VHH binders against q84jc2. Designs and how they scored, part 66

Target 1, 232 residues: q84jc2
Amino acid sequence: MSKMRNLVEEKFLEFYESWVIQLELYLHQLLIAHNNNTMSETELRHLISKLTTHHKAYYTAKWAAIREDVLAFFGSVWLNPLENACSWLTGWKPSMVFRMVDRLRKSRVVLVEAQVKKLEELRVKTKFDEQKIEREMERYQVAMADRKMVELARLGCHVGGESVMVVEAAVRGLSMGLEKMVKAADCVRLKTLKGILDILTPPQCVEFLAAAATFQVQLRRWGNRRHYVTHS
Short names: E, the ipSAE of ESMFold2; O, the ipSAE of OpenDDE; V2, 0.75 times the mean of E and O plus 0.25 times the DockQ between their complexes.

## First folded at step 4 (VHH)

Design t19 (framework vhh_ozoralizumab_d1)
Fold by ESMFold2-Fast, scan of step 4:
Structure t19 (fold): chain B 232 residues (1-232), chain A 125 residues (1-125)
Amino acid sequence: as target 1 above (232 residues)
Amino acid sequence: EVQLVESGGGLVQPGGSLRLSCAASGFTFDDYAMYWVRQAPGKGLEWVSEISYSGSYIKYPDSVKGRFTISRDNAKNTLYLQMNSLRPEDTAVYYCARGPYLKYSYFTSGYFQHRGQGTLVTVSS
């Protein structure tokens, strides 16, 4: 599966680069919408729909890729070192998205009390879901340790190719569990995003999505600049 | 450079106790599961205990369960093994070994290549 891993990595790299370019174009549209108070609610909802569709397209492509090779997402070649350092279970940490929501509290559009209450309830639920996934990750690691004990037995016995095949079969079995865990984390991400957008008004959604896209784009740019300064 | 330095081994009588320590450096200690493994003279490596990156999940083989206790201090980058009710069969060189990167459940070849020089534990009368 080493050739299939390389192919999955190459295909997702091409997808991701195109996806980020489109995200930057949508960010430009979000910033224009934010500065143009003449846009109708229908026009704002259409723009929000484009962004939600764009994020759903990412997860559709990701889930297709992890079905082939989930391990490609734990050493992501399409992310720079800073992006990788900020990742939680192959993506953004759901609770971190509320930092973008905090930016709205400094905008001209004030959150009403009912929205603040719903956002805090969502924040608590999101943190609970994160902790549940982190516990499953620890449990999965204990299962992985059992497989590594097979590898230690192999090393102690000076056994050849047959023990390698047993270890590889065990690793393939573990990849199915990792796929389920990554999908569970991605479901929390999508649920959190939908929850925020359902609570906010269309102008507030535009501000939130602009803040989130700005952070993602800037993180990539900062990491790329620092990498070149360090390695060029 | 990843470095693991074991200490605390020595000569002890059957039924005695020893506490092993492992000082880790060159990596983010609290991102990795850790293991104790041992090798008796002229024999292969044997797993002794494992602990998750947070310390919440711990596992032992039946041969040491109830006698040995693994723990970690992430603030001090240190792994411990408390060994009680020691038996002659526990005589071995004990190694501290780094596990997979657990925040993102990482699987790489050469998983046990990052282990220390070991500390000798001799159980005899």
Scores: ipSAE 0.000, ipTM 0.285, lowest interface PAE 13.3, mean pLDDT 80

Design t2 (framework vhh_ozoralizumab_d1; at its last look DockQ between E and O 0.01; V2 from the best seeds 0.00; counts 0 for: pae E 5.0 > 2, grease 30.5 > 24.2, SAP .89 > .668, placed apart)
Fold by ESMFold2-Fast, scan of step 4:
Structure t2 (fold): chain B 232 residues (1-232), chain A 125 residues (1-125)
Amino acid sequence: as target 1 above (232 residues)
Amino acid sequence: EVQLVESGGGLVQPGGSLRLSCAASGFTFDDYAMYWVRQAPGKGLEWVSVISYSGSYIKYPDSVKGRFTISRDNAKNTLYLQMNSLRPEDTAVYYCARGPYLKWSYFTSGYFQHRGQGTLVTVSS
């Protein structure tokens, strides 16, 4: 009858709400920088550094939280249904970030041929790393259907309260494999982000980060609007 | 409204073959691992096979390894079990059951409680 939140979910919900507020503030700074063509390279690099530090802070907090409860990140309570529907292994799908790169086609600072080639090479590598993780997750799905887990789940259905705790302990043990796979996915995300930023000039980095932050903020706003209209 | 309907059971002689089918409805079939479970007369439930949501990963206990082959057709929402070199000890009611959900955003274990009515396989002559 109840949708209970545990301490890890409550703590990360508070963290994430604050993190998103700060992301919106950085987005405003990115949009100002994009419109002000007189900003120095040093000023642009400083802003880019603030954004990369902000994203790394997210992963630091996430990895601490998944050590305690990785399952909280599958169907997260701090994300609306639209955000959850768009998640791939508890976050953004690495290959999808190249859609943000495609927006640079419309920028005042055009990508040179050498950058296009390097970005395509990175896209291919990112897709390969992504598919490797997908195969590992599929393998884990079969491992989770192990006989012992089936036996514990059957006991939980028949005995009552104490058997639920036994099933929960078994699930917790299996969570170590999920934690490693989520961290592997996050490593692909961070490596892909770094790779893009290393290929782009500082003005292009600002435009890319602004596009990425805009997408993330708008996805949250559209999902929240839809949820309030349907459920309020 | 999860429904699993098994078919293909029957009487077969030792050394013979049977192919079981399970028609699934009421859920997104290709999001779930699927398994076959059996119950012999006077015995408990026994694990027979499991297959991942795409069909790429499969597992068998030693009792059936090399003789049984699990497969799935996600376009038809159908699970199969090809049983070769059948032995009298394979006599049982065979059930298909829904396995764990792991398609990215949602993870839940313990979906093995959803199984059909079963199909009887008798190996004797």
Scores: ipSAE 0.402, ipTM 0.733, lowest interface PAE 2.2, mean pLDDT 82
Fold by OpenDDE, look of step 5:
Structure t2 (fold): chain B 232 residues (1-232), chain A 125 residues (1-125)
Amino acid sequence: as target 1 above (232 residues)
Amino acid sequence: EVQLVESGGGLVQPGGSLRLSCAASGFTFDDYAMYWVRQAPGKGLEWVSVISYSGSYIKYPDSVKGRFTISRDNAKNTLYLQMNSLRPEDTAVYYCARGPYLKWSYFTSGYFQHRGQGTLVTVSS
């Protein structure tokens, strides 16, 4: 049975498709900027600003949507299975971007000692924040299996009346917790991204953002090919 | 070796139509944005259309907007340019050009670094 998409899923799917299209545009611009190396610092900063604004727009839309149905983001029907498999709390794992930076360092990006130190500090902080969120997430997940829920599970699939109310209350409680955790995770993502961009020079930022966007787009493409999923 | 082979050019009257094709080989076609560029006699190279690797993003300059349509078939490694309502000022050699490399670890250098030999489009009464 084809899972009927709820309204939140449908709306966000449309949004995300449009958002990805814009991301491809920016990616193209980033790659041109990087390859030609003819853009001024002012122009590069402007391009970086466009990308950051684009990402902020995503989270604005996401946060509006999760207020309605946070559970939709744990299924994420707008993503293919590969994208979903690589997701941490409904998005990219913040600590992953440091590996991207490391890879850039091994290629063309030369970081000064001061930058390296700052990046290391940021990495440690980011990892700490991730772990904190994971622990809290686990607490909410475990709490779902409370005494009442366990008793209801014994009744089988045919529960009605008061039992349904108890289940709904439990799901609501979980949803509230999940919303909190997702927002927390997104904050870590945004802080991490900002931190990296503050450490890197404008040319380095362009290269980093290009790499990140490339990875995101390629992941989507690879996943679509593998699972024969067509996204607009 | 990267190869781009354009075809479909020719002589056409003003108001006429042509469809250009570009056969790509020697690289992963869907890892690159693709361009059509043209060079008129005595003028510099100018872009006339761009399409992203997935085809999701398309852009035209005002000079050809509404008249030209770029498309691609990644399964066939082919780029297309449908040109309608052709004008004398559209007379040029048209080139298929590869955009920047999208591989996450590598970048290409140069604007339109890889392009074909071109196909001549002449619009004349």
Scores: ipSAE 0.024, ipTM 0.485, lowest interface PAE 3.8, mean pLDDT 87
Fold by ESMFold2, look of step 5:
Structure t2 (fold): chain B 232 residues (1-232), chain A 125 residues (1-125)
Amino acid sequence: as target 1 above (232 residues)
Amino acid sequence: EVQLVESGGGLVQPGGSLRLSCAASGFTFDDYAMYWVRQAPGKGLEWVSVISYSGSYIKYPDSVKGRFTISRDNAKNTLYLQMNSLRPEDTAVYYCARGPYLKWSYFTSGYFQHRGQGTLVTVSS
């Protein structure tokens, strides 16, 4: 199967590889902070700020890229097949994050009652927003139906200038709708992440961010390793 | 191999009713939006109904709205069209057509790539 990369895919591949390398460096700092209880709250907040800024930079670059080619983010060339298979609307599924918080709570993070209440409220809101986006995506399947789409039902040697223009208009309309849905999903991701970090204390935030970065880095390493068979 | 087989066509009087069925095989039926389209004698294809993959969303053009009802049974891989208050202008070959695949990780833009051989509906007195 021959694949050609366009400019958007080439640029974002380079960006993403650099972005993940920097995430790995921040992960190392998170692990040091986790194992070193002599860091001040100011130092922890500064590290947390670096991580949030790093995540915001990802979305800044992504939103610029989807204006050029949103379809590149459905089955992305900069992600391995395992990473792509785990995607929900071009990224991690917002509700999945609460499973990570639950696992940390049962293992090593102690939450007080006020935090638990706020996390449950955020979980409900996140799930509601997630389901709304899923409903909008399904509604989108039918919203673009019209008379012009009937011409696309012909098979065999269906050609013509009018048919080409109708197809081009339909593709452009689909791209704009997809871009809006992807941005809406990303906003839910950002609000959920921010909400969790606001509820957790700085040491708890370091634990959470370390777990999240570890998962992302390991998913990439595991998926890449499975494509390279070594002689035993 | 993707297969769509329409059935249920026939001759009916104006004002009558008919129920069309479409048996689907060779693909994951509940991942796709499904369409009914028709072709009247000497005319091009006309879209008459669409239903989303779960069945939660449905759309009709004004020409059939209120008279036609699309439905699907994902457990049986079957698409239906209930046609009521039929008119002579509804006379056409009716086709079941597969719509776009748009789900979480992947998108295809293959509108109307696959349709069946059709079933003839004749409305006359």
Scores: ipSAE 0.125, ipTM 0.603, lowest interface PAE 5.0, mean pLDDT 79
ESMFold2 (binder alone), look of step 5: mean pLDDT 81; pTM 0.830

Design t21 (framework vhh_ozoralizumab_d1)
Fold by ESMFold2-Fast, scan of step 4:
Order: sequence, then structure tokens, then C-alpha cells
Structure t21 (fold): chain B 232 residues (1-232), chain A 125 residues (1-125)
Amino acid sequence: as target 1 above (232 residues)
Amino acid sequence: EVQLVESGGGLVQPGGSLRLSCAASGFTFDDYAMYWVRQAPGKGLEWVSEISYSGSYIKYPDSVKGRFTISRDNAKNTLYLQMNSLRPEDTAVYYCARGPYLKWSLFTSGYFQHRGQGTLVTVSS
């Protein structure tokens, strides 16, 4: 596309760096709340609300950005190579959060049987929603492999105004399809997150959010430390 | 190292049938769309069929639609092309080709970049 960062990439890079710094501050507060176990229910709910608002702010900014340039979110300049390699449709895979939920079974604040059943029902529903997105991904693969684009690539699409117009129309169509798919995936992410938080008690929500934030922060740190890899 | 090995070509009479196979190795087969493309003597490459990574989406040009059937066996890393009601104009070298990879970090892997050596199909009386 462009060799330099475009405006969407520059604006979202600035937003994301600030967003991650604030996530790390919230993670610190979550870990203190979890370790001390002295906070009131209202204090815990306020902290959980800050985290949910923070995640909603991310999706608000993301959806504004993808309307302008969805391709910026595939191979994002604000993510390191490890973070990009671990992405499923420009973000975390929804079913992955149930690994964080599994850690709650080892918690001092144990899950009751009714919660376990509701979480299993949500896990199954989340996997079905993921499969729907993966079918859309497959449909999109067929659209990307359109024969006209293949023929234009073979003939050298940089000659003639007709070739340029056809390529531009195809790229626009592909971008619109990607935007719809990314938004659908993000809706599954938000629905899964809300579902988990609705099932869990405030102390369990704090532990869950701390585990999720720790994984996100740690993945970034592991990727950024790549230059220190030594003999195996 | 991507390897694609086609087989099943041969001489057949007009109206006859042939089944082509392509054995894939060196990559995760079920992550990629696959293609059959052909090249008639003295002509360029022609797209023959396309199949998505799971096999759920399939596409053909009008020239072979209703006569050719593409399929895949992801457990065996094998692509197939069943060719029925063959015509003299179907005479060509048939190639198996790997399509785009959609792990969202790689938008496209390049069309027809990875092809096998081909298998010759001759339709003549």
C-alpha cells in the first residue's frame, strides 16, 4: 500500500500506546485488590466498571479507524510481530478467555456449581459464534481469490485506466467485507466478555480481568524482548 | 519448502473421464485455498477451479462448470479434480496451485506462485 504510516496508523498508534499504559495502571489496581481482599463490593464494582469502560473505549476507537482503513489492523504497526502473529481477526480469539476462567477454579474465591454450568453454556455458545465468523472468513477467501484480480495481477495491472478502475473497485469491496467481518468478531469478543462478567462475583471478576490483562501485557513484553533470545 | 505433486493425467477419448490428484507437503494444507489451473499448447494459464480451505466454497468458470468437480481431503493433504464429459479443448497440462493464506497477518500469499510440475491431459480420438 503506502511505505510510510498513513494518518489512521499514526492516530491509532498514539491512541494504543496511551491505552496500554492505562491498562497497565488498571492491572496494578486489580492485583492490589485481589491480593488484599479488603475492598468493599462497591469499590470492586467501580474498578470493574473502569476496566469495562476502558475496553469499550478501545472498540469505539477501533471501529472509527477501520471505517477509514481496515487494512491497518492486519499487520498493525502498533503491535510487535509476536502480538500480530497471535491475532485472530485483528484481536484475541474469544474462546481463549475461558483459559483465564479456568484459573478461577484454583482461586480462594471458588466458583459455585451454578456458575460453572453457566460458564460452560457460554463457552459452547462462544465457539459456535467463532465458527460462524470462520465461515465468513472462508467466504471472504473466495472473494479475495476472484479470477478477475488474478488475471489483472498476471497481466500487470499498472497499465490502462480500465485495469486501475477494476483493481480499485475490487480493493474497496474487499475492504468493506473485512470491516464487516472484523466488527462481527469484535461483537463476539464484547458479548463473551460481558457474559463472563455477568456470571462472576465482583472478586472473581477482578481475578479474571487481572489474568486477562496480565496475559496481554506479558505477550507484549515477550515480543519486545526478542533481541535477547540466546542459545536454546 | 512447498511441494505439490500432480498425477492422474493421460490420453482419453472425447466424452471420457479422468480424476487428477495433487499431493501437498511442506505447509499446513487446511489453512489454504487450492486451485487447479491449466495451460493448453501455445497458450497462457487458465483458471479451472477453486476450493476454500475447508471445502465449503467452490468456484468454476463457465467452460468447465457442470463437467468438472474439485474436492479435497484435508486429512490426506490431497486435492482432486474429477473431469467428466471431456472435450478436445480440455487438452492441457494441469497444475495444482496454492491460494491465499488468511491468518489475518498475511493478506495474500500470491496467486499461483506455488505450482507443481503438472500432469498432461490429452483428449483425442
Scores: ipSAE 0.013, ipTM 0.435, lowest interface PAE 7.8, mean pLDDT 81

Design t22 (framework vhh_ozoralizumab_d1)
Fold by ESMFold2-Fast, scan of step 4:
Structure t22 (fold): chain B 232 residues (1-232), chain A 125 residues (1-125)
Amino acid sequence: as target 1 above (232 residues)
Amino acid sequence: EVQLVESGGGLVQPGGSLRLSCAASGFTFDDYAMYWVRQAPGKGLEWVSEISYSGSYIKYPDSVKGRFTISRDNAKNTLYLQMNSLRPEDTAVYYCARGPYLKWSYLTSGYFQHRGQGTLVTVSS
């Protein structure tokens, strides 16, 4: 059977479209700040704060939505096929942001040795946290095919209305496990982002955030163009 | 189009061994957990073993634990089941089945929805 959009999907699609539009506006401000050497430290910190608040708003909305339907975040209707193909546990892969960090080493905003050391330590920790989550997810994948799923397969040989309620209970149990793993992945994302911003100076934070937002926005634009051409 | 083709079944004496193979096509094999399930004559489906997409996590029910070994070759898109110390109660049609892909919900894809035609294993003298 075809998947129909449910209420959670419709609400989050509306939220996400607005959130991305605001991200593009913030990206424009970040690029202006990066090109304008005269902005004060206070002004830069204010802009960085707007971006961090914006990202926190995303996770607040996401966690409320996955409480209702975590499966909506696997193969999301608000993401194009390219964005979905590039997703790691319903979002960006934390270690990917270090490609943006590597660009800082070639920029006008020079990293001092102490920052380089701290960033490398954070990179190693981030990769370790990713691998731990991947192992848990892989273990969860195996656990999903337990006796409960086998029993559901037997019941799914279409025995009466009671089988629907048993399937609903099993899907809820599966969803709760996935919700925990998605939140764990999001916590690694937030820790990685905060860790980088805590190490960098305000001008370096602006450059990093601009690079990250540019990648996210461009990935969406490239995927949307290809998807439209293919399906329109 | 998802296709799973089992082979390697046959008649064996109690205590004998068989190796089952499952050739997969029509999907990205290394994105999916895989299962072996069996159906004895006049009985329902019974889960036999499961393996994660990388092969790092494997699970068996007590009925086959220590006797059966599941493995996969992602380069060849092939799933295997090595069956040792076979017993008359292992007599069944063995099916290769595609497991979960997390971008697909259980409600839309279904567990064990994609399985092959099966291969018969008969354990008797």
Scores: ipSAE 0.018, ipTM 0.489, lowest interface PAE 7.5, mean pLDDT 81

Design t23 (framework vhh_ozoralizumab_d1)
Fold by ESMFold2-Fast, scan of step 4:
Structure t23 (fold): chain B 232 residues (1-232), chain A 125 residues (1-125)
Amino acid sequence: as target 1 above (232 residues)
Amino acid sequence: EVQLVESGGGLVQPGGSLRLSCAASGFTFDDYAMYWVRQAPGKGLEWVSEISYSGSYIKYPDSVKGRFTISRDNAKNTLYLQMNSLRPEDTAVYYCARGPYLKWSYWTSGYFQHRGQGTLVTVSS
């Protein structure tokens, strides 16, 4: 038996499918820009701005949705099993992007010494912020298993009368704490993305964003293929 | 298959000590918070202690605080409960239980859905 979708899940599924289609269109533009040296710095900065605005739109929609139902973002119905398995606190792991920068540097992106130093400093800061969130989540998990959670377990699913109000209060408390954790993780993601783009030149930003979008799109395609082969 | 096997229970006199162990298998032990819960004869479940997946965060109710110590050995997939200054009121079947949430990822199960068969602790002269 499958869990029935709630309104938040249905609405965000529609949003996410449209958002991914637009990401693929931007990826196409990034690949054209990468293979075409006739684009001006102004044109490259405009394209980079479109991508950053697109990512900010995702977080705006996500934060509105998690205010209603943060649990929808844990094991999301709009993500395939591979995408869900690769998630860290409902999204990409911030330190992952430095591996993409390193791979790009070894293949085609030539970074000057000053950029290398700034990227290393940003990687250390990002890893620190990431670990801080992991510790806070660990602390929160223990808080979730206090007396209220024992009571929730005893009452079980679908209890009637006044018991429902106790369960609802406990669920509200859990949701507020998880919302805070997810937003903190998303803030680290946005800071990491901005930090990298601030360090890189416009052509290097285009190459980085193209690599990141390619990975995201391919991960979705690989996961969708695996899911249909397994569940067809 | 998630499996939790408690051991170390027995008869002990008031003021005595016991160490309970729980051997976990069938899942990645260090990805989950773990709990000890107990059930006294004719009573409901009572939580005894909670420990985070790394062991860094621990909680106790006032009834056992200062007397009981929860710990875990992630290399051995084993959870422990050191019980000191035992009282007749501590007489219960003690269960270890897995937390509902996979670290940093997703919610997997209900609270105390995965618990062992229990080990009996009797505090009596």
Scores: ipSAE 0.349, ipTM 0.700, lowest interface PAE 2.9, mean pLDDT 84

Design t24 (framework vhh_ozoralizumab_d1)
Fold by ESMFold2-Fast, scan of step 4:
Structure t24 (fold): chain B 232 residues (1-232), chain A 125 residues (1-125)
Amino acid sequence: as target 1 above (232 residues)
Amino acid sequence: EVQLVESGGGLVQPGGSLRLSCAASGFTFDDYAMYWVRQAPGKGLEWVSEISYSGSYIKYPDSVKGRFTISRDNAKNTLYLQMNSLRPEDTAVYYCARGPYLKWSYFTSGLFQHRGQGTLVTVSS
């Protein structure tokens, strides 16, 4: 059954369900392309472009939504508990995708030395960017605990006019800071994804994207089976 | 169940020192910022110090800066407050309080919602 939701949660839930269905369709196409070496480079590049566009559409919708309600993305109602438990700043942890890259070492399409070096450089850069964001998040935690915030919390216990507006201003400030951090994290995600795709050949890109999409789809299915099980 | 238990308070003379401890249980201690807050008799809550989840960021109000030192031992789930050059104005009940969770993806509100029972610090001759 349903629970009370705000407009941002309702709209993004609808968007996300459709987005995941389309991701599963693209995953099917990626698996066909990976198992069947009959596609031209042009056809592979077109498929890769579809996936890239699909991911960009997600971030376009997400950034519009977080501008209205960033808190909806912390403990999201459109994600199951397993998906929420595995998230890092409202999404996948950028360095995690290098586990998918490691799988390419076991593929029929061998990585050349120049690719291995560029991927290692990208991995190091990605981890550095993650740590920078984690330090900013740590700084933000401390910022929420100063004397002014204690006073605001105390005043917010009162029901009356001006106190409500002061609390609303503090909540807005908090939301703006979180929005900045979420967008910074998403920029690292997009740069990491683009960087990997720029280094890999089209067949390697297909294999990588298939691995990434498979992980995302399976994580959702595993979590849904544990949380919501149907027998019919 | 979140539990915070303070200890180390007592009677001390002006210019003296005390070390407060807070034992935390029921949550992953190193995922949360931690605070010390105090309440003097008949007055409201005053924040005394804050420390980030790793210990890298620390903040003090001017009233205690240079005299108090906050620290944490994440392996022991313990928060500390070293109080030096104590003044009569420092007389208060001192509370350990849990801050917001922001480490991986979850944001929780409720600043100072989880506080301990407090420990009394009296500074007088």
Scores: ipSAE 0.364, ipTM 0.699, lowest interface PAE 2.6, mean pLDDT 83

